# Designs tried in a protein design chat: VH-VL binders against q9vpl3. Part 311

Target 1, 224 residues: q9vpl3
Amino acid sequence: RGKINIQRPKAPHYERARVVAVTQPKYPELPKAKSCFKTRAERTQQQQENPYNEIIAREVRNWLDHSRLVAFFHLSSITADDIFRVRVQLHKQNLHLKSYGSKIIEQAVKNTRYEAIVPLFHSNHCIVFSPDPEKTAALLRIVRRVPQMVLLGGIVEETMLSRNQLVAYAQMPGLHAVQAQLVQTLSQAPGHLIQQLQAHQNSFVQVLDVHAKNQMNEETPKST

## First folded at step 11 (VH-VL)

Design bb26 (framework fv_cemiplimab)
Fold by ESMFold2-Fast, scan of step 11:
Structure bb26 (fold): chain C 224 residues (1-224), chain A 122 residues (1-122), chain B 107 residues (1-107)
Amino acid sequence: as target 1 above (224 residues)
Amino acid sequence: EVQLLESGGVLVQPGGSLRLSCAASGFTFSNYAMTWVRQAPGKGLEWVSAISWSGSSTYFADSVKGRFTISRDNSKNTLYLQMNSLKGEDTAVYYCARDRFDSDYGLYMDVWGQGTLVTVSS
Amino acid sequence: DIQMTQSPSSLSASVGDSITITCRASQSISSYLNWYQQKPGKAPNLLIYGASSLQSGVPSRFSGSGSGTDFTLTIRTLQPEDFATYYCQQGYEYPRTFGPGTVVDFR
């Protein structure tokens, strides 16, 4: 561009004042080079980033990646023999009883949709994982006989359920329970629209199928 | 019977794109995480990608990170691998496999498909 | 990444022999090691998971052992159908890595 760079008649006063301000020492400011120690926040973060905790947090993330059913329990004092017996009974139903520290759980679910579960683990707890949500009824039958385990709630199909909702889910028949959850998720206006679109697609497929059948009837060769 | 069937493998030019499908039958697909493993002609097995049962978590080998995307449709019992910016080194038979996890055993693949051949060549 | 190595790269044996294949991880992987068998032109099959657990339907002549970094696959009384390539695979962390494979040829 050919525009000449000129200053307004009073612009030099503003520019000089700005230059003087920039050349003044900043105050208060300590040179960063003098900070040779970690801050309390940095020390706390380093303690939470223990390599052992990351390894166990990975195990928890793997459970979440492979489990459609996650149930949370408060765990009261129980003998090693009793909890072992419970673990064996649960394992026969593909239900995996695990206990992890709250910090490990927090680290595992950090930046995931499951972060909301962290407050459940600030007291004595255990978790049951299963790939099969149809095992919810079996889970509740087994733990009914273990008063030291108190159901707090769970996650089924990535949906957080309260204790009462999880109990209700367990009492529903398999396919109907899954369909009920889907219908409930789709109960908003968008869900009804999707259902209508699927109906239109099915009607179009039916029309094509009828037309194909009519074509075949016309092409039926005369028996010799 | 429990089975996985891959499809979509064809000859593509370098820089091209291709989507592979893996159709699952004989088991509850949505109960399992899934994985893709490839094998270049005459070479060994190379893990490519994995996806959680819900599709919320995905993992990739460094060789394909940023170029490949894994996804699944649990309503259709189908696993997908979207491959972009294909290179000659991506030439391989691609297998889909069913993933299992247990803290006593780690991650393992118990059911494998028959594979689909992808050739990247000019 | 965890690097996996196998020894030997190939071996020749007769029917009825017992063979051992070794797998090593570049770092400790607990017991999280799997063994797969691949026959020519076929998909791999799971033989052993978690270092020593035999997959359903796999003959009892196959066994695995080891923990940490060193693992072994043993095949007792080799049969003709055992002619195959065997791969170890760590299931400890992502990215999951396979060994380069061991080819078992009959003499």
Scores: ipSAE 0.756, ipTM 0.915, lowest interface PAE 0.9, mean pLDDT 81

Design bb27 (framework fv_cemiplimab)
Fold by ESMFold2-Fast, scan of step 11:
Structure bb27 (fold): chain C 224 residues (1-224), chain A 122 residues (1-122), chain B 107 residues (1-107)
Amino acid sequence: as target 1 above (224 residues)
Amino acid sequence: EVQLLESGGVLVQPGGSLRLSCAASGFTFSNYAMTWVRQAPGKGLEWVSTISWSGSSTYFADSVKGRFTISRDNSKNTLYLQMNSLKGEDTAVYYCARDRFDSDYGLYMDVWGQGTLVTVSS
Amino acid sequence: DIQMTQSPSSLSASVGDSITITCRASQSISSYLNWYQQKPGKAPNLLIYGASSLQSGVPSRFSGSGSGTDFTLTIRTLQPEDFATYYCQQGYEYPRTFGPGTVVDFR
């Protein structure tokens, strides 16, 4: 043909295969080889998954060590392009959107004060991490435009908060002392203190009503 | 301006105790994990200890486990390293550093103090 | 523990030279490697994090590359202020470990 190719020559694979075949260890055939092979294959697969899970669980623990704000979301069907755009928008606010399997979350929070969050991750979910709790308002503003992400709750200042408690926290940005006290107050059972305060208000109204009626009647209360 | 200032480094006899402090300014201290790194004279850097933003998680180098304790006071923007049962090999400049994490980058230290010299000698 | 090694231990260079420092980890650390610069009598300064991300305020002549076990720091067009000791550090797991350092001297 008259054209020249400058290429690195390739060693014949058949010669290499022959050398490998001669040097490979020979194993005796086991009577239960099929059962043993299946068990080994399954064990190897499990071992591969276990090291991977621990690496990712370590990543989750590192996020927790470095994040004062952690928000949990249920995630409905969303395109890769849409979730990418959300991640970019959140990242500009130092908010880091991540997805981890429930077993990895369980492994990461095992033996920690956050072990109670595991049931939240049995469905499709994602988590937002941030070192800055003042970004809670920015987070909620951004996710309002993402109906596929439904806020479940979160952790702020090591305190587990419900969705409504996180919304309340977000309404007081920029006042760190006030936000810390709000978190402490919100950590109480939802509605518990409010119900007690409402009961006290109703009692005060009743007392005032009795007093007003006594004044209107111009009479001393009857002996009880 | 973001700054870290270590203090407390002095000459101590072997077997003694010493507490180092690191005062943080110019940033929200409680948003960050913090680290202590030491450097023996003429030697390289050695990681000593890390504490999470809240203080609930702590990590130590094997050479100091059981002897050193790391703690922080977020209301005072101060990091501490309590050093007990000091040995000659603990002689070093001790640096405090602001610790960062991101799953894209791993663990890293972006701001360092000027260091405080601890000498363990008789 | 993950052991870190650096090569060379020292090198001599002139202003305007381009130099490369290598760092090896005893096991795979993904891209979780950082580079620090330390001048005599001063604290270390972060240059590069996550193998290739340049810290804010660090000149563009510094660049990092690599993944897994092998990493490099390159300084293009050395300036007088670049004569220092350079350390790599793995940010993959605890305990955190540093390389022994590479001293860049004037020649």
Scores: ipSAE 0.777, ipTM 0.925, lowest interface PAE 0.8, mean pLDDT 82

Design bb28 (framework fv_cemiplimab)
Fold by ESMFold2-Fast, scan of step 11:
Structure bb28 (fold): chain C 224 residues (1-224), chain A 122 residues (1-122), chain B 107 residues (1-107)
Amino acid sequence: as target 1 above (224 residues)
Amino acid sequence: EVQLLESGGVLVQPGGSLRLSCAASGFTFSNYAMTWVRQAPGKGLEWVSYISWSGSSTYFADSVKGRFTISRDNSKNTLYLQMNSLKGEDTAVYYCARDRFDSDYGLYMDVWGQGTLVTVSS
Amino acid sequence: DIQMTQSPSSLSASVGDSITITCRASQSISSYLNWYQQKPGKAPNLLIYGASSLQSGVPSRFSGSGSGTDFTLTIRTLQPEDFATYYCQQGYEYPRTFGPGTVVDFR
């Protein structure tokens, strides 16, 4: 017969859950209602003394010390059950989804090369840590099925990468180390002509693909 | 096969210097933080030093601060411990270990080398 | 610094016995406690991490429990290969500290 749901609420709760589930999608919640997750976390942290904040900041620094891949996401309205399922799926790939208040992140990265990331956390956010940068492709594959998580950028091999650069990194074949070094060098290039530098970087990345540009029609001689 | 192999342990006179090496194989060395732990003859384990995956963060036991430095070469899959101003109490077997972190488990060491003996005596 | 103590300092047991070793931290370390085994003349190996998580390849007769300041390692149906020294270690903060060890002898 039908499957028994062990987590199913009792008869009164079950009917209530069904009504709530049906009405919730039909009544759109304000983005600020879900962004209260970050506001609530910040409020909780403000009510506690310095020792608590330092302990959590230390946890963030430990993640940075043990993670060669760090990815930053904007997090839209999502249920606790849905985010838990995403966290479990990521964990199977050695990808660790965490959420920290912006003040904690600022405290953790203060006086480090990563201070520039703080503005990324002004909205609701989450971070994925992994010791293994080869898991970037698995990360992006999983997140494609979670529209509430929008990739903002990341840090790979201590280098800050934009969304497009991180996507390109994930799609590069087994020369990842060489390709990452090249992307790192280009990303560190000073520039007020960001659009032109990005176009140049993207053009170079495209040339690194095995598929030659269609505008190049030079043939090598064939022995026949 | 995941392995760590220490080398460099010898007899050194007090005040001398010595560099220990730890060669890693069977895993991606650059993905992990590393640790040195020592054990004096017939005594317990003592944590000595830590280095993050990139080498940007290091920590030392108070007994060795200012005398020891930890470094790594990810291109050679090798961890180093430079020991200066050696004292008799530094006599120990030195182990390198692979370090792990998870917010559910804390910090722990999952793979250890076989150790290299450093003797500081005249 | 966080001080770690172990009890007993040594114990004598026979093959087939069930034994328990206790570890105490001088302050709360949550569940951030690890257990290592060291056989005579050999390097230590990880048995349990995060108080209760069994390391891959470690026999199921080993188990850990506890949180905060008090932790226990249990070995059920002791085997000849289990005669060794056992160390607890806090992974909560630097400097990382080990317990003094518990020697498990036969006879």
Scores: ipSAE 0.696, ipTM 0.882, lowest interface PAE 1.3, mean pLDDT 81

Design bb29 (framework fv_cemiplimab)
Fold by ESMFold2-Fast, scan of step 11:
Structure bb29 (fold): chain C 224 residues (1-224), chain A 122 residues (1-122), chain B 107 residues (1-107)
Amino acid sequence: as target 1 above (224 residues)
Amino acid sequence: EVQLLESGGVLVQPGGSLRLSCAASGFTFSNYAMTWVRQAPGKGLEWVSGISWSGSSTHFADSVKGRFTISRDNSKNTLYLQMNSLKGEDTAVYYCARDRFDSDYGLYMDVWGQGTLVTVSS
Amino acid sequence: DIQMTQSPSSLSASVGDSITITCRASQSISSYLNWYQQKPGKAPNLLIYGASSLQSGVPSRFSGSGSGTDFTLTIRTLQPEDFATYYCQQGYEYPRTFGPGTVVDFR
């Protein structure tokens, strides 16, 4: 390879620029001068990204269809080697650590009962999936040694649980019936807003239907 | 011992209905998605239907869509296939199978039942 | 729907032979291809998942390879219990689809 840089053959344009300066253009990216070209390029990129996003969203939906335990974590800066070691430890317990973009998660859970999780993923995050909810204790034991991963909450048996509720679930005996009762009890605990909102939603759907009929029949400008 | 046992296969008239059952034992049934696969006499395997661990998501082959429904009762460790508007082409051994997923491997079926024969004929 | 094809449709082999069965998908399915074995009068059993991962309890003489659209199942030093029908199956998307099967007969 030898020493460079003054003897590299890739530098001929410097000599040519001095000899034929008037031929050298200052705008190598001409499309920047026209907004419509930028917009069309952006549309092309978006269309090309859409098929890939759907494939990954399908993967997320498959995880949800096959996982009774889903745990959400905030993820601080961590090296590739460190996260790989965590994934290996989790995998031995049938726990699958995955990271997906917020838009992919939104695409995957739209029109499903899990749509409420989307706001949790606006910052750096990761998710652990497992078919076996009895592995919650093993999950928390492993993650205790990883300060970059902070538990936000999870979904167990289709029930959304806060951090404290998931920790309480992990401390239960490994009997499925007892754990199922705990999930029911925790979801009914004072201050469990998700469960209360879900109960409200069922009653509110009928009210929304009445509102929709009123909106269709009334030409009144405001209902606020 | 992990085991799946199908039942309900009988002779049915064309246009009739039949419900198949699959009883699971030896594992936590509610931890797994489940599937039905059939095999016509002397023919190959044909995937029929699948259901998520909770029963909230279901999938069907085009040949049975609108005629068959899949359901499960996790409290009884039982999977069901309700078959309506049966045709001669539905004659087959119906297998129940336990479904698995991993993003490194895709979808696969690791445990199969012995099958139950459904004959649709006059 | 993703169409699956297998070749050969059938083959005759002797104990101790090494055989190869090919499976092709009508579109790319990554490595999401499974192989099942079915003995006469019995239910199928899983041999290989994710193109190359050997199921627990399956003898090491079975191996799988491939990605995208082309996949192979190899059985080295064929044993008497290996005379069966072999099916490939895509686990990439719904509806799930199987190949037509390859019958391995005694010669």
Scores: ipSAE 0.746, ipTM 0.909, lowest interface PAE 1.1, mean pLDDT 82

Design bb3 (framework fv_cemiplimab)
Fold by ESMFold2-Fast, scan of step 11:
Structure bb3 (fold): chain C 224 residues (1-224), chain A 122 residues (1-122), chain B 107 residues (1-107)
Amino acid sequence: as target 1 above (224 residues)
Amino acid sequence: EVQLLESGGVLVQPGGSLRLSCAASGFTFDNYAMTWVRQAPGKGLEWVSGISWSGSSTYFADSVKGRFTISRDNSKNTLYLQMNSLKGEDTAVYYCARDRFDSDYGLYMDVWGQGTLVTVSS
Amino acid sequence: DIQMTQSPSSLSASVGDSITITCRASQSISSYLNWYQQKPGKAPNLLIYGASSLQSGVPSRFSGSGSGTDFTLTIRTLQPEDFATYYCQQGYEYPRTFGPGTVVDFR
């Protein structure tokens, strides 16, 4: 386990990660907001951060600080065995698949240049980290075969990119292509980029709804 | 093959300034966070400063905050420590070290330089 | 800041002995504890990372254990080259902090 000479941030061993995911204790629900006539103690309790969330938020911050490629995905229903297979395949390419709650993501990126990504995590999601931006093409090849994972966007060399920009980056590698993508993205307002990413997410949800309705209608032939 | 080489340690007067350099070779420098650790003569190790792979995040010990600045030049594979308003208490051997991060193991320093001696004395 | 303490501050041992060094953190650091060895006049060397993971090239007589706030470094069958100073260090949060060190001397 300690014999691997990894130059970049390492994901947990896949078997350990799987066991931890299954055995991880349930985090207790935080109490909801009380009436407007709150005491000082009640206000203080409402402002208390979950220590567990702070620990995990620190992990997310470290991944962001040590990764040159970060890709965001919408994740639809997928079996534990299927996601495990995908994680193993990604790990072989130094791509690290992680899942964190939206509250944890918000805590990790608050007051950083990446605060604008928070809206991407309102639905089921996962994130792929890598210290190697040249692995973007490998990432897209692997994910193309996993219909449950839909690319929303990402961060390459500290620059936020939409889905289409990430696809373009993968197809046109090299210094000039990287510079063109950085110039294009830096010229956009953060709000505008996030709106584009949210629009892609909303369109995908609509496609899923239509597909589900069509499948339900097709079961009607039981009329015999 | 993987090595770190510090330079710049000299005798300086209290209140003076000095810049230390750490030249990295044998690995992809810009994939790693880096750190400075010092050791006063006959004393233990004291963490001084750290910097992320891109240079966008920097951290300092309270004893040096506001006086020291850490930076890196990834095109030259070099780490820097700019030391201002030097005090006698800053007399130490300064080591640069390569940080590793792993979600199972946290942050650890797997490669260390040989150290460079900074003496602050009038 | 997370404060680190080590016990004992110094220890005298003979070749072939088994020794134990303890490290305590002022708050929980999960398993994010590292051990370094420093020989006189030399730079420190990483021995153990993540509380119990042995660094490549380090002899198997070194082992680490613990989690949370209490950690232990054990050296079984002490060899002449093991007479050195040992430091624990938390890799959990910034600022990173070292223990004060344990000197392992002959005799």
Scores: ipSAE 0.007, ipTM 0.486, lowest interface PAE 10.7, mean pLDDT 77

Design bb30 (framework fv_cemiplimab)
Fold by ESMFold2-Fast, scan of step 11:
Structure bb30 (fold): chain C 224 residues (1-224), chain A 122 residues (1-122), chain B 107 residues (1-107)
Amino acid sequence: as target 1 above (224 residues)
Amino acid sequence: EVQLLESGGVLVQPGGSLRLSCAASGFTFSNYAMTWVRQAPGKGLEWVSGISWSGSSTFFADSVKGRFTISRDNSKNTLYLQMNSLKGEDTAVYYCARDRFDSDYGLYMDVWGQGTLVTVSS
Amino acid sequence: DIQMTQSPSSLSASVGDSITITCRASQSISSYLNWYQQKPGKAPNLLIYGASSLQSGVPSRFSGSGSGTDFTLTIRTLQPEDFATYYCQQGYEYPRTFGPGTVVDFR
């Protein structure tokens, strides 16, 4: 009986269409998938300088593909036990604290819109990833109790934000209208945001230099 | 409830085109990367395509490169698979799945739809 | 591409048995291996991710182990609902690849 498995009779018009479809040129054959440069994974294969670094760079790209929230921190000296406790507390909020070398970050973001962040990672640093941008407030609350971690800025919804902008974002509900306005404002001068992030880094370095000089001057005996 | 619902599977002639949709509910769709996996009748699972949370990165299996396109509309909580130049070998149940990543675990798929059958035959 | 193989292709077991399924990758994938269960006529469901992490809601009789190229899925005290097809999948790189599957049938 028919209906469940119907064998349709061939029609001349349909048969001609089938012949045309079969003879149409297909995709070009490539000896290696990496020749296409169509995915981040394929780009990783093409840019192999050190197999180990490429694997970790791919890990960073996977985080970016799966995270709407990325926050950058300067990290001062901290014990392994203390950083472990912070990592556990963040993990409970779906916040993933990671540290990657500057070369690996450069390799991961090379030829992407985020390449300009590389200078932020020339000193000791760490990054927090999360799929959920609403966790920004929880992140800042947790990090406030960790003086060794200093917020430098971040990326939310593929938009680079300064420290002050990220703090402001944390105080807002996840409203599309507010978010769109923020993105429009930032997109008018991308260089300003990058410059502001670099200025924050430079100000921090300057503060450290002044502190070091003051400590050295304190140690110098003065005969007055 | 966290759910994925595929639609659009139908009988199509060889060389034809078809667009599949996957409607997400019960979670924030834009927080997750998504993937398509297919299964030919009586056969095993084959990964087809993947897309990042924003849609900026897309990935394809060699068997579908140049013929299939993956896209998403985060405002509508919907994932799409545009299939062109369909062949008999594309006959399969197509599953939509939610993708996860963690450096401790790698890439994995934690929520799957019920599937939609695509038949490519005369 | 990373090729995945599974052993055995099929096995017959009785309720209360303990069974082991093996998965092998053509190159090292660290611990980035996942196990999925598929019952006849239904969609797959995630059992184990990252080689050994049990998915929420999955019974504790399921366990996974391994790293590099060799991985195992163990089901202790097999239950009637465990008769299904099991697939391993590498989550290490694109394209993502699945094993051919292992059918677990009632003896």
Scores: ipSAE 0.745, ipTM 0.908, lowest interface PAE 1.0, mean pLDDT 82

Design bb31 (framework fv_cemiplimab)
Fold by ESMFold2-Fast, scan of step 11:
Structure bb31 (fold): chain C 224 residues (1-224), chain A 122 residues (1-122), chain B 107 residues (1-107)
Amino acid sequence: as target 1 above (224 residues)
Amino acid sequence: EVQLLESGGVLVQPGGSLRLSCAASGFTFSNYAMSWVRQAPGKGLEWVSSISWSGSSTYFADSVKGRFTISRDNSKNTLYLQMNSLKGEDTAVYYCARDRFDSDYGLYMDVWGQGTLVTVSS
Amino acid sequence: DIQMTQSPSSLSASVGDSITITCRASQSISSYLNWYQQKPGKAPNLLIYGASSLQSGVPSRFSGSGSGTDFTLTIRTLQPEDFATYYCQQGYEYPRTFGPGTVVDFR
């Protein structure tokens, strides 16, 4: 029995007010995620960087989706006329010479096995794309006459190759199976690469030697 | 002669599965990315899926994402579309197409097959 | 997603007429717009790629122009074999999207 509780809230005197308070939807205060939002300037900068980089990175990803041959070059100072002539000559062989910034390359190859190529683009660079890996020999023949372009390496059949490995690939006969096997061998860890390449060469030489001996024993005239 | 020939289109019950094939001839199949495009009876063209030359990158329309898979066998010069959980709205002629890309022209499809009809009906 | 719109939806013309079909993209697609022709019961054929480049084997009476969001396909001196449905398609990004098509019918 106590008639008053000090400062207890009193019931509304008007019953209509109670009904309105119960039935009226409570609109919660808009959530404020201050720490989750960047400043307007930061958002504007990120959006500006993202649209520019994403558009060009998409172009690079499209090239990768449509190219079995990708070759990376260091590009020294070259005139617009000279690079244009090189582009025209390459284009006749279905080879597409392009230049992209290192941040664009990084964004394009992010989350792919090709992230390791990013350091190759720290200085001036250019890239040649082609759907046809048989054009590697034509590429190297053309670039040999362009001292401003220095081969750094490339990707052939999704396999990262060094400069020397690309040159070796270009010198192989046009047998797809032999070229594919060479690419796989060249992509192995450096510690085992020489042994594996030598094993393949020795096996090939042994097969040729056996074949030649068999042909010599046979009555049928055959020549290599 | 450059040719693409689709096969596998048949009548399938809703919820069923079907695999379409596209046989390529007259060009080096492994040098090209490929796409599937469909056309419902009396309707326009709708892009379904694309695959890079190696098969490492694949793209899908939202309407088929999670239900369809695209794959290729470069040694057999064949493109595949595996269709699962088929719905009535998947009824269409399915075309395979050869993709081209150049940064001066964008993405485009220069060679198309004759199409194969897939009907999804109970 | 990039939405593609074509106008007109249908067009009636006579042999010898010159016709123009318009295609609009919901956002800028640079010059990455392709035109395809489809005859009844047949597969589509590429006519023009990159807004203005004529595909090999396509008659020179076909021409394309435009950049950004607005593109046109023009057929000079319409021939009987040109009565078909024409589709535009953006080659800018995935998902790739087609216009609804323009039916060119004999008047």
Scores: ipSAE 0.660, ipTM 0.881, lowest interface PAE 1.7, mean pLDDT 82

Design bb32 (framework fv_cemiplimab)
Fold by ESMFold2-Fast, scan of step 11:
Structure bb32 (fold): chain C 224 residues (1-224), chain A 122 residues (1-122), chain B 107 residues (1-107)
Amino acid sequence: as target 1 above (224 residues)
Amino acid sequence: EVQLLESGGVLVQPGGSLRLSCAASGFTFSNYAMTWVRQAPGKGLEWVSGISWSGSSTYFADSVKGRFTISRDNSKNTLYLQMNSLKGEDTAVYYCARDKFDSDYGLYMDVWGQGTLVTVSS
Amino acid sequence: DIQMTQSPSSLSASVGDSITITCRASQSISSYLNWYQQKPGKAPNLLIYGASSLQSGVPSRFSGSGSGTDFTLTIRTLQPEDFATYYCQQGYEYPRTFGPGTVVDFR
């Protein structure tokens, strides 16, 4: 009676009751602040199409379920130390910087109203999530000191905003009614939003090309 | 002070309907996803339903799917659970809880209400 | 659905004792495991989230460890207010599932 699954036999527990923090298998963990993904030995190769992409896509959907503010950035080459400092500073403001592959983002937003953002993530990118849209000003203040992160746009109150619209939103923190009205007004021309976000990304690439060419031209005359 | 206060729990007949409310105060309600958890008398905790910050995404336990609906009114700082086709096995204290997510920690509930008792009996 | 089990179902202890409660998931849940405490007649309260992170305001005598499928909650130097029921809960996927609970009673 009572088919009980007993892995351990009945035993007097008086000795055991006095044992402190006994037999606690601690699994190796990466420092959470330095990693967007938990270390898993089973995920050593990513060259093949991974069926676990759906698991990571669930993580992105969970972020969307819990974030009123989502900001998209182009990310240039940056050291592990520098990005770690940025993550720590953002985290203190309840801002969560994450990096996900384009394929995973596509899988997460497929069949949602945000499916149109997928083309933005074909180059190096990162995303900042926050439950609190009033943190937009703090976000922009922090990333202003990180030239490797270039704002492309975002989603606030389920409304897609261009870079300029998000900057305007950030300039009115603590004016909730005005911010809500601004978001509503900005949504009146949604057909051009994706073009604006893509134009910002393309403009950044053009700026990089011009800068590289100008540096090359400045060095050439000095051939002596 | 962060608080959640449930109301609406009463005695109801099998097959009946009931709507529970959860009033939030002391925090920005619209910044958080919310959940309902129940506990039958003398039994353990059972997760019932969850809702995203905007109300656009909802989730249900298999035992209540098709019978219960979850909704929220962010302008009134209130969460709702509409319970239809009630069964004796739905008798429980229903707790409202604030839900949080972080990819480093997963989903977790940091603030709970006091609970409201629903009794389904003839 | 992910099934959660706890061991032991109940234990008796005295003030000053140190105790350990275990929780097992039917499949890997990474470190997405939370511990809740429920005192008689009261709502549950969060003790530990993400397997090992102590909730603000919770005494340091509580600690959690584990990842994958096996997790433990340890309470050092048990206090009178620690006599309660403890639940583990997976925060990995929907539907969310709780363990059956462990009752910690006064000996």
Scores: ipSAE 0.782, ipTM 0.922, lowest interface PAE 0.8, mean pLDDT 82

